# VH-VL binders against Putative 6-carboxy-5,6,7,8-tetrahydropterin synthase (queD): the designs that were tried, part 20

Target 1, 157 residues: Putative 6-carboxy-5,6,7,8-tetrahydropterin synthase (queD), of Pyrococcus abyssi (q9uxz4)
Amino acid sequence: MKRVVSIKRRIYWTKEFDSSHFLELEYESKCRRLHGHTYRVEVEIEGEPNEHGMIFDFNHLSELIKTLDHKVIVSEKWVRYEEGYVLIEKNDKLLKLPRSEVVVIDKPNVTAEYIAEWISERILENAGENVREIRVRVWEDPRSYAEITLTLKPQGS
Short names: E, the ipSAE of ESMFold2; O, the ipSAE of OpenDDE; V2, 0.75 times the mean of E and O plus 0.25 times the DockQ between their complexes.

## First folded at step 8 (VH-VL; framework fv_roledumab)

Design f3 (from e4 with heavy chain D103E; at its last look DockQ between E and O 0.49; V2 from the best seeds 0.00; counts 0 for: pae E 2.7 > 2)
Fold by ESMFold2, look of step 8:
Structure f3 (fold): chain C 157 residues (1-157), chain A 119 residues (1-119), chain B 107 residues (1-107)
Amino acid sequence: as target 1 above (157 residues)
Amino acid sequence: QVQLVESGGGVVQPGRSLRLSCTASGFTFSSYAMHWVRQAPAKGLEWVARISYDGSNKQYADSVKGRFTFSRDNSQDTLYLQLNSLRPEDTAVYYCAKVYSGEWYFDYWGQGTMVTVSS
Amino acid sequence: AIRMTQSPSSFSASTGDRVTITCRASQGISSYVAWYQQKSGKAPKFLIYAASTLQSGVPSRFSGSGSGTDFTLTINSLQSEDFATYYCQQYYSYPLTFGQGTRVEIT
């Protein structure tokens, strides 16, 4: 084996989740209707091992994706809250669902791009100073994905 | 790492105004609703105000409604709280706080800035 | 607004003691309760959400329980760093409200 000059470390994790959504579009599209996907999320994180020898705890990723699974994902722009319920009004829809069945994201729409961005932000909140890069891909179907990459500045150097 | 830093507190007379600010780092500020929570000396915590991620929706506690105005500048990752018509009972440490996305509990807090209203 | 009533208001204890703090809501709030620790001169520190789920990095000696109107925070085997004031918070509806606090102090 050749002498090592440097070490770069990256972890990869993937999971599927089933959710429903619709898009806000000013033009006609079937995506304006409530419909479902089996999404696949791929996460890559580059960094150094922390005090426990991990770049990032896979259990945190699993817990995060579990919160999306079997839920309706909607934009914060479309909702009002009643005690215990979410009221969704958009695209000629009026839905009243238990709060536990809905994921409200602080994004103006629920595209694969915004879902990927939302996931990357939750990962960033739990990333230590040992993490240098977070990459998230969200596959809406087998043929296409959206990707968000966050490049992080080193702390203290 | 999430960091919130408040500033702008001070000592003012009743009826006067102050402007508090909070600078944020370590998270995508423009993607989160933000809050102010205050604590009077030797007393408990009181929720004051909320602003939506894009600033389009604001909510206030009854005790400050009509006197306080919450705003944000997402290009500078900064929150502002304009405190008008201040009363002695507004005397408190004011905390800027972040919620977990989609929830209303405060997972990160600033260290706070002190506002004292006295003659 | 939903009132959150904590008891006791203060509690003298020694290291190694079990501490139990209760929080009662004026109406049913399911499990939408968070708990915070605040040391003198510091901001509150987030401990627990959903009545019983510990935030990452919170020692396992902390636990929460309850649903509906009655909630508890328990510290098993109190440590010297646990002397602080503890607050519950409901996040079921606006306005968001806190209990008045429970001060845990050394005897």
Scores: ipSAE 0.473, ipTM 0.805, lowest interface PAE 2.7, mean pLDDT 91
Fold by OpenDDE, look of step 8:
Structure f3 (fold): chain C 157 residues (1-157), chain A 119 residues (1-119), chain B 107 residues (1-107)
Amino acid sequence: as target 1 above (157 residues)
Amino acid sequence: QVQLVESGGGVVQPGRSLRLSCTASGFTFSSYAMHWVRQAPAKGLEWVARISYDGSNKQYADSVKGRFTFSRDNSQDTLYLQLNSLRPEDTAVYYCAKVYSGEWYFDYWGQGTMVTVSS
Amino acid sequence: AIRMTQSPSSFSASTGDRVTITCRASQGISSYVAWYQQKSGKAPKFLIYAASTLQSGVPSRFSGSGSGTDFTLTINSLQSEDFATYYCQQYYSYPLTFGQGTRVEIT
């Protein structure tokens, strides 16, 4: 008799990027000041190979993280727009930056948690029906990370 | 599969009001800014308005500023565009559009709803 | 507002032709340009972003190029289903603006 085996397939991808941010906080903190990190993002995607033999195209991840690299990451709630510029007003700061230097995320803050969530949602946009799980870790430093996991319903379920 | 369905269009006289709706499905609606783009008969595309993911930030074209109001109900996955003080030049097909990856270009469009303003 | 000027407004072509549509921005906008295709009576279809990146599912005969002020949409070997109106759009700044459109008609 043949042994019944459940097969799980997963890909792993990782990349560092340099970006800056500040946090909206109700209390005094150094994190309220503009500062930078060398972020490390780890992505795990579980699923079945598609017609090309891929669970997910790594190029999508490369392109996504490239958009974050060497940018100021800010919350949508903090920004106004002028021609060619993004105005960021929060925490007694007023920053006027070129459009090309800013990433505006649709989150109320710019914590590692929200960055991870934001990244996971963008991965989801490019995920096929063959994808079953997306896990994203965002390391703010070598000791600390936030993780988000999206579990997708199987096709036909 | 992403789907956007506009409704609320019709024929009205100048100075009157209409309320357009756009019902979204197939994606996490509350995570995306949304836009309205309109197209007058046999004319090009004109951007109308943008609303952020939570409705806290809105932008309007100068041609509609002060007359149109953009809102959203994330619990219903629905956009609203209140059209006040309508003018003949507002006559157009109105599209709701989804942004791609939080950028300011549109990967999905509804089929549009026609608004006709005439005396 | 940033003005996007497309050229030509319309032209006739045949299947198999190489088609080129130009869009010029009134100021430098880096690569913040998207292209759309619209067929008669239909909503626009997303083709290209970042001036040269094809959206998934778009045939490889479509390509975009340019940076700064001058942008080009090219269709290598025009197919029957490609007869439509094409629009460029800048997303460098608000208000977002579109080109006037280029209608590609069958000869």
Scores: ipSAE 0.747, ipTM 0.903, lowest interface PAE 0.8, mean pLDDT 95
ESMFold2 (binder alone), look of step 8: mean pLDDT 92; pTM 0.933

Design f4 (from e4 with heavy chain S101Y; at its last look DockQ between E and O 0.87; V2 from the best seeds 0.00; counts 0 for: pae E 3.6 > 2)
Fold by ESMFold2, look of step 8:
Structure f4 (fold): chain C 157 residues (1-157), chain A 119 residues (1-119), chain B 107 residues (1-107)
Amino acid sequence: as target 1 above (157 residues)
Amino acid sequence: QVQLVESGGGVVQPGRSLRLSCTASGFTFSSYAMHWVRQAPAKGLEWVARISYDGSNKQYADSVKGRFTFSRDNSQDTLYLQLNSLRPEDTAVYYCAKVYYGDWYFDYWGQGTMVTVSS
Amino acid sequence: AIRMTQSPSSFSASTGDRVTITCRASQGISSYVAWYQQKSGKAPKFLIYAASTLQSGVPSRFSGSGSGTDFTLTINSLQSEDFATYYCQQYYSYPLTFGQGTRVEIT
């Protein structure tokens, strides 16, 4: 490949997951009710192969998304922890659910934007210095998505 | 890479206070709950406290409730544990620890800071 | 609080041995168990979560199993760097609790 000046490498991964949630909103909206989506998450990662020949291990992505699947996603702001249960109190709701059925995210609301951000941060945690960019899209339905792109600074100075 | 560095340990008499610090880097600190876990000399591990990502929710082991106060400064990526009314049984290495994927197990630990409470 | 009881409290073993450590919970905790390795003078090192899932970089000679109340950590062919103390931890409910530890020593 004598005419090649540089190589850019990118991987793509996608998965669907089914979750329920509600939004904290100061105004009337159907989104304040508990409801579900079949979400689709798309992940793109740009970088160089590591010592194992991978930019990022797809198994880490699969394991991360499994933590959300078939769960009720709630904000840390709305919960109390009891033995074996999560107590959820918000929007005139009082829910007591087994811990295994709930995912508590460290965000102030459970919008597609915050879900995408939460995912991107967990991907970043597992990214080596070989990774330059992480892009996450979360689709709530076939027509709408939220996107977070993390552009990584070279480690060092 | 994830790094956690504790400081502020020392030798103090019973009834005195210490303030422990933990500085964090290599992850989005403000998006994670953080914990303290301690280990008495030649003994096992004991969970001490948790603080939510924004500092608004805190949980403590019964052995330290009312005496220890956990706080965080997300602008400086720093945790604080105020140790008041120290007792000899509080003698331990104190670790700060990070959780993974919103769970309550600790994927990264600091190297610890030693607190000794003796006459 | 959920009590985690490890057995045995210590092992004497040689390189190449298979080592099995058990951890028993005082009530059902599904698979909310993590395992840690701690060498003397060092911080604990994370090995396993969800009872059986190995953390990236943990050698395949380590394995975990169990659900409900009974959990095991197995080292299939003990290496010289594996002489350490091992802890289980439940993360099913607060307060979070650890087993008392199992010390794996050279024979």
Scores: ipSAE 0.383, ipTM 0.781, lowest interface PAE 3.6, mean pLDDT 90
Fold by OpenDDE, look of step 8:
Structure f4 (fold): chain C 157 residues (1-157), chain A 119 residues (1-119), chain B 107 residues (1-107)
Amino acid sequence: as target 1 above (157 residues)
Amino acid sequence: QVQLVESGGGVVQPGRSLRLSCTASGFTFSSYAMHWVRQAPAKGLEWVARISYDGSNKQYADSVKGRFTFSRDNSQDTLYLQLNSLRPEDTAVYYCAKVYYGDWYFDYWGQGTMVTVSS
Amino acid sequence: AIRMTQSPSSFSASTGDRVTITCRASQGISSYVAWYQQKSGKAPKFLIYAASTLQSGVPSRFSGSGSGTDFTLTINSLQSEDFATYYCQQYYSYPLTFGQGTRVEIT
């Protein structure tokens, strides 16, 4: 008799990017000041191979992270727009930066947690029906990371 | 899988009001800014308004500023555009549009709803 | 507002032709340009972003180029399903603006 096995397939992708941010906090902290990180993002995607034999196209991940690299990441709640510029006003700062140097995320803050969440949502945009799980880990430094996992319902569920 | 469905269009006289709706599905609605773009008959595309993910930040075209109000209900995955003091030049198909990667271009559009303003 | 001047407004072409549509911005906008295709009675379809990046699922016969003020959409070999109106859009700054459109008609 042939053994019945459950097969689980997943892909792994990782990339570093250099970006800066500050956090909105109600207490005194160095994190309130503009500073930079070499972020490391890890992505795991579980699913079944599509018609091309891929669970997910790595190019989507490359393009997504490219949008974050060498940018100032800020919250939508902190910004107003002028022609060609993003004005960021928060934490006793007023930054006027070229459009090309800023990433505005749809989150109330720019913690590793919210960055991971933001990334996971964008991965989801390109995820096919063959994808079952998306796990994103954002390392702010070699010692600390935030992780988010999206579990997707199987087809027909 | 992403779907946007506009409704609320119709024929009204100048000076009247109309309320458009856009129901979204297939993505995490509350995590994305949304836009309205309109197109007059046999004319090009005109950007109308943007609303941030939580509605705290809004931008309007000068042609509609002070007359149109953009809002959203994230619990219902729905956008609203309140059209006040309507003018004949507001006659157009109104599209709701989703942004890609949180940028300012649009990967998905609704089918549009027609608004006609005439005496 | 940044003006996007699109040209030509319309032209006739045949299947197999190489088609070029131009969009000129009133000021430098780097590569913050998107292109859309719209068929009669339909909503616009997303084609290209960042001036030259092809959206997933769009045929490779479509390509975009340009930076600064001059941008081009090219259809390498026009197919029957490509007869439509095309629009460029800048997303460098608000208000967002579109070109006037280019209608590609069948000869």
Scores: ipSAE 0.694, ipTM 0.884, lowest interface PAE 0.8, mean pLDDT 94
ESMFold2 (binder alone), look of step 8: mean pLDDT 92; pTM 0.935

Design f6 (from d7 with heavy chain A33R R99V; at its last look DockQ between E and O 0.56; V2 from the best seeds 0.00; counts 0 for: pae E 2.4 > 2)
Fold by OpenDDE, look of step 8:
Structure f6 (fold): chain C 157 residues (1-157), chain A 119 residues (1-119), chain B 107 residues (1-107)
Amino acid sequence: as target 1 above (157 residues)
Amino acid sequence: QVQLVESGGGVVQPGRSLRLSCTASGFTFSSYRMHWVRQAPAKGLEWVATISYDGSNKQYADSVKGRFTFSRDNSQDTLYLQLNSLRPEDTAVYYCAKVYSGDWYFDYWGQGTMVTVSS
Amino acid sequence: AIRMTQSPSSFSASTGDRVTITCRASQGISSYVAWYQQKSGKAPKFLIYAASTLQSGVPSRFSGSGSGTDFTLTINSLQSEDFATYYCQQYYSYPLTFGQGTRVEIT
């Protein structure tokens, strides 16, 4: 028998969702216009199984991505609120959308990078002490993705 | 291990000012909208104010608008609530509260700091 | 502002009882309702969001339901540690508002 030096356990989860956005840019770009993507999110979580034998509950990921699906994703910096509505004013646009149709992220823009970061932070909120790493990829299209990795301190360190 | 610790409460006369602080730890403070909620003695919860992650967006309850000022220092992981023109009806325990998943409900609360306004 | 009318204000119950607390919004707010538990001298504790989703770590005896204007918090079998004051909260729009609270006391 060979001596085990290290054991690394990891789970993988992926899901697509359809959402729209635009980017704040100082230069001319089609990305400044409201448009949609079929995003694909990939989540990889490293850690130890908890008392239930799970590194992380997949249901948390399902619920999180559900909040993004079929929504307009906008920056907190662009919005003001009316009762039941979100007003989005940026890039010569003024959008008034029902609250239920908008996701406001606490990022200065809505790039794949910031979406990935936002998702990773929300995963972190539900991560137990048994989690050691969270990696999130957000594919804006089949060819391009942004990735964020959070490394968590081991328990007791 | 999210922690929110309020301070700055005390006893003051009407018309006076106080400055409350809330020190946060255990999460990426600068990535979260934050709120103040207060509770008068033997009464219910009352939302007071909110501030966006970078402080660029603030909203206040009508009861405190024009008198209270919400601010934050993300470099210090600290919230501030400047209480001006205090009234007896401002007497309450003041909680700072963290939002969950970027929405407008609160997963973590501080233990609160007591503000008493009386002649 | 959206008014959240919570009922009853208080009542007595025994361990093992099925407890129901209601909250009515002054207008339609979809499922943008959260519930909190507050014990004497303590800060509120987060229980439920999106009207029916339990926060991680909350016992399964707690449940939430409702959509539109009428919402309910149910404790299927009341435990000794559940005697407290409960609050509903809407987060449909600012200003955020709470119900006036329901105090669940021991018989």
Scores: ipSAE 0.594, ipTM 0.873, lowest interface PAE 1.0, mean pLDDT 94
Fold by ESMFold2, look of step 8:
Structure f6 (fold): chain C 157 residues (1-157), chain A 119 residues (1-119), chain B 107 residues (1-107)
Amino acid sequence: as target 1 above (157 residues)
Amino acid sequence: QVQLVESGGGVVQPGRSLRLSCTASGFTFSSYRMHWVRQAPAKGLEWVATISYDGSNKQYADSVKGRFTFSRDNSQDTLYLQLNSLRPEDTAVYYCAKVYSGDWYFDYWGQGTMVTVSS
Amino acid sequence: AIRMTQSPSSFSASTGDRVTITCRASQGISSYVAWYQQKSGKAPKFLIYAASTLQSGVPSRFSGSGSGTDFTLTINSLQSEDFATYYCQQYYSYPLTFGQGTRVEIT
């Protein structure tokens, strides 16, 4: 009711995607085997409306997550490319899959932490100077998530 | 948003060396594969080299293999291309280019730096 | 290496014209084709990936099509800012290769 001192604006977005992966671990674990998750990604972005009245376009988020959906996610450290195929060799596996069925991430492993980092980096790439904070949370199941928060510096400092 | 700025070009004689740099900003540089692409005057585009996000995997065009060395310093968000044993056919504008993950199309390019190899 | 052959090498056109540029790969490359626009003295500008998907911010008058070996870039109703050289590029396999370019010139 009294004078507004400041306004902070945040948007929230979420989507599920189905992917399979495995982990590189130096100890025995079932996670070293190829297996799947229904991941849930949550994105929060704080900032000011841009010239179109949006902090960030939800369509960009949807298109980004679509690139992960129904794919095998692997580290670039494990792959070779052959004529439209990805060859994956790690943990006593040798897989040859059509390139369109694989997402290769530039990370040394495919943990929820690295998936969240990868997503946050692609969001940052499309973030204008109106964006101050990007938070990405990736759930592997209903109980656990990994979170990355990027706090952005204003330009001109 | 994403910016790539090349530097280090110049005029040199055949057989000499030159080191190009590319400074990156507006994205998490250490998480992206990077490329060099060149363009001779009034000619088309030629891919030169690629380097993985951590610098561990590199590939070169046959025309430069053994003479050029690609490296990166992820602490400085900087790429380097060492050009050794330069030849007149290496004369070109050299661009650094960013790749979208998993696919090798170049969604962002620098302004380029000119290398002229002339006797 | 996979050769990318563009046709025509140059094209004279007027504002409002439909322009079609073709690109042929020396082997099947599925849809792993990108298109770029380059104006004199400037770096290439990314337009299209996956043969037909427009980059964000590219005008809808641009379209791409094709799969396998034959690809096209079409500009419907050419605008004055569209006079430039256009390149196709395959990203199916290393070494990455470009077409020789098609210069779209004002009549």
Scores: ipSAE 0.552, ipTM 0.841, lowest interface PAE 2.4, mean pLDDT 91
ESMFold2 (binder alone), look of step 8: mean pLDDT 92; pTM 0.931

Design f7 (from d4 with heavy chain D104E, light chain A50K; at its last look DockQ between E and O 0.91; V2 from the best seeds 0.79)
Fold by ESMFold2, look of step 8:
Structure f7 (fold): chain C 157 residues (1-157), chain A 120 residues (1-120), chain B 107 residues (1-107)
Amino acid sequence: as target 1 above (157 residues)
Amino acid sequence: QVQLVESGGGVVQPGRSLRLSCTASGFTFSSYRMHWVRQAPAKGLEWVATISYDGSNKQYADSVKGRFTFSRDNSQDTLYLQLNSLRPEDTAVYYCAKVYYSGEWYFDYWGQGTMVTVSS
Amino acid sequence: AIRMTQSPSSFSASTGDRVTITCRASQGISSYVAWYQQKSGKAPKFLIYKASTLQSGVPSRFSGSGSGTDFTLTINSLQSEDFATYYCQQYYSYPLTFGQGTRVEIT
């Protein structure tokens, strides 16, 4: 009898951050060199409003992206720690940087796909029972992005 | 939400073994470094061991090195701590804990713990 | 290993009091200090990282300060739920180490 059969609610959030990285590749590529991007992250979250009328608090997203901004992002596979420093050893590089300038991610490489995954995982751990889907898109330049979608309950639930 | 549940504690005599487990939920377990921390009765906290997200990198406190073995099964979202050659000083509540990511070694979530008692 | 020495080991306080707990490291550790609250029979609860940054959801009456070797946790206007044992932890280097704890008791 109602014209509205169901309601789906989504929020959208976006922010840019500047980071440098390099890739582990088995072939020659400029991407094996330390270089930077102005990344753009887009986040879509589907769910129902919580007790405060929000699907997800945008402040949590802002805090998460601040962790990455103005940092060198590396894989934990490439690092050792010396008191107050991160030593990065890969692709014939040996870099010694203050810990505050480095983000060490739990991924085997630092591709846009793994950065998007890493972000989506940190969003997930802060998501309440009201959240059904998390979608993260990471643009490494104006033409290219990687996208990760997390569905928070199995079909048939 | 994030939950960590330890099990496998008990009472054993010195020199015996136990296997502790920690089951995780509410986060992408296979992407996080994990730790064990213990607390003897009426005492402070002692870090015991750490394991990388894929299990390839492990470190142990000197007090347990060579006796304890940390492992993980990412298909079951479960941590294991094998406690061998147990001593009375290993008596403690054992907590599993997660870090926010592997570059920052503070524990944002803890389990409720499992008790290990080593006595004659 | 880096020793973390807390003081005092315990003290009594009333609701509304300002409580200050100190933690001293045996060497410079920059700001790599976290603070935890633990109630009897419960796991520690994470409060503060990087010496002074409050975890999301921690009441603003909690604050941390310090750098180098000397660190403090302050509870402004103590509430009934704040009676607990508090621990500092360094995460500057392995092995990770904790202070021995400070028990805040109701008078």
Scores: ipSAE 0.674, ipTM 0.877, lowest interface PAE 1.7, mean pLDDT 91
Fold by OpenDDE, look of step 11:
Structure f7 (fold): chain C 157 residues (1-157), chain A 120 residues (1-120), chain B 107 residues (1-107)
Amino acid sequence: as target 1 above (157 residues)
Amino acid sequence: QVQLVESGGGVVQPGRSLRLSCTASGFTFSSYRMHWVRQAPAKGLEWVATISYDGSNKQYADSVKGRFTFSRDNSQDTLYLQLNSLRPEDTAVYYCAKVYYSGEWYFDYWGQGTMVTVSS
Amino acid sequence: AIRMTQSPSSFSASTGDRVTITCRASQGISSYVAWYQQKSGKAPKFLIYKASTLQSGVPSRFSGSGSGTDFTLTINSLQSEDFATYYCQQYYSYPLTFGQGTRVEIT
C-alpha cells in the first residue's frame, strides 16, 4: 500500500514601513502622543497554487504596505474631512493634514492589533478560493508584535 | 469572494415608504464603510448615502436628506435603507456598494441592484 | 457639489480602435478620480482609481490619466466586450459625484 501524504504549502512575505500614530487611552500614557514606528509586517498565507502557480500574488502585499508607508494612521472615529484634508481632533490634538499623508482605518483605535486586523482584511479581499489561511504579524518594535490569523473554509464546505 | 445582494425593491405610490436591504458576504462587513448609489432609468449614477463601519456616522445626498434613513446590522452583515415620502424622481435601481477602506471613497464592489418604482 | 463633466455622451467605434473618454472636474480634485464600466442591465464594474491605477483583474488595454481638473480614460485597442457605458467619479469631497456617462457603441 502506498503511503498517503498530505501536502501543505505556505508563502511568507515581510516588509518594513515607517508610520506614525497615537492611541486613544483613558489613562496617562506616552502612547497618547503622536509618535512614529518602523513597523515590520509579516504575512503567511497557506493554500494551493492557482492556475498561475501562486498561492497569492506578492504584488498585492507590496501595494498594500505602500499605502501605509510614511503616513499618519488614524481612526475614522477621530476625523472629519475638508476638501483635500483630514482634520484629526483627539487627545487634545488638532491636526490638519493632506489626505495623501493619512490612512484612516475603520477601527476604534490604532494599536498593532488593529493594524494587523486591518491588513488582514485587505488581504482577505484579494484571496482566492485556493487560500486556506492568512496570518498577519505586525511588529511595533523588534520585541513586540500583534498577530491575527484567518482560517478560510473551502468553497462548498 | 465579495458579494452584495440587494432586496426590497418594488412598485409604490408617491408618499409611501419602502425598506431596502443589502446582504454582504466574502469580507469583514463590520469593518467597512458602506454606500448606496442609485440609477434612474436610462440615466447616470447618483450617490445617495454613506454609513460608517459602526453606524455612528451617516451622510446623505441633499435629494434624499430628511426622507431616507441609512442603517446597518453588523451581526447580520446587512445594510438597510428606509425610503420614506417617496417621490417619482426616486424611481431607480438602488445599488449597495463598498469601499476599499474608510479613507477611500471609490467603489470596488457593487450589488446587482434592486428596482424601486414610484408612480401613481 | 463638484461637477464632473464627461464627454462625449456617446460615440461609435470598431474593434481595434483607440478610444478616449474625457472627464472634467469643476475644480481641482488632485487624483481622486475613479472609472467604472457598466453594461446594459448590469451593475457598474470598478476599473480605475487614483486617476491612473488599474484595478486588479482589469485588462491592461485600459488606462487612466490626468490630475487636477482634466482626466482621461483610454482603451488602447477596443475589444468586443468593451462596448458599454463608462462613468468617471470624483471622491475628493462629499457629496460624491459621477460624470454623465459615455456610451461606447459598435459601428
Scores: ipSAE 0.858, ipTM 0.935, lowest interface PAE 0.6, mean pLDDT 95
ESMFold2 (binder alone), look of step 8: mean pLDDT 92; pTM 0.930
OpenDDE, look of step 8: ipSAE 0.853; ipTM 0.935
ESMFold2, look of step 11: ipSAE 0.649; ipTM 0.873
ESMFold2 (binder alone), look of step 11: mean pLDDT 92; pTM 0.930

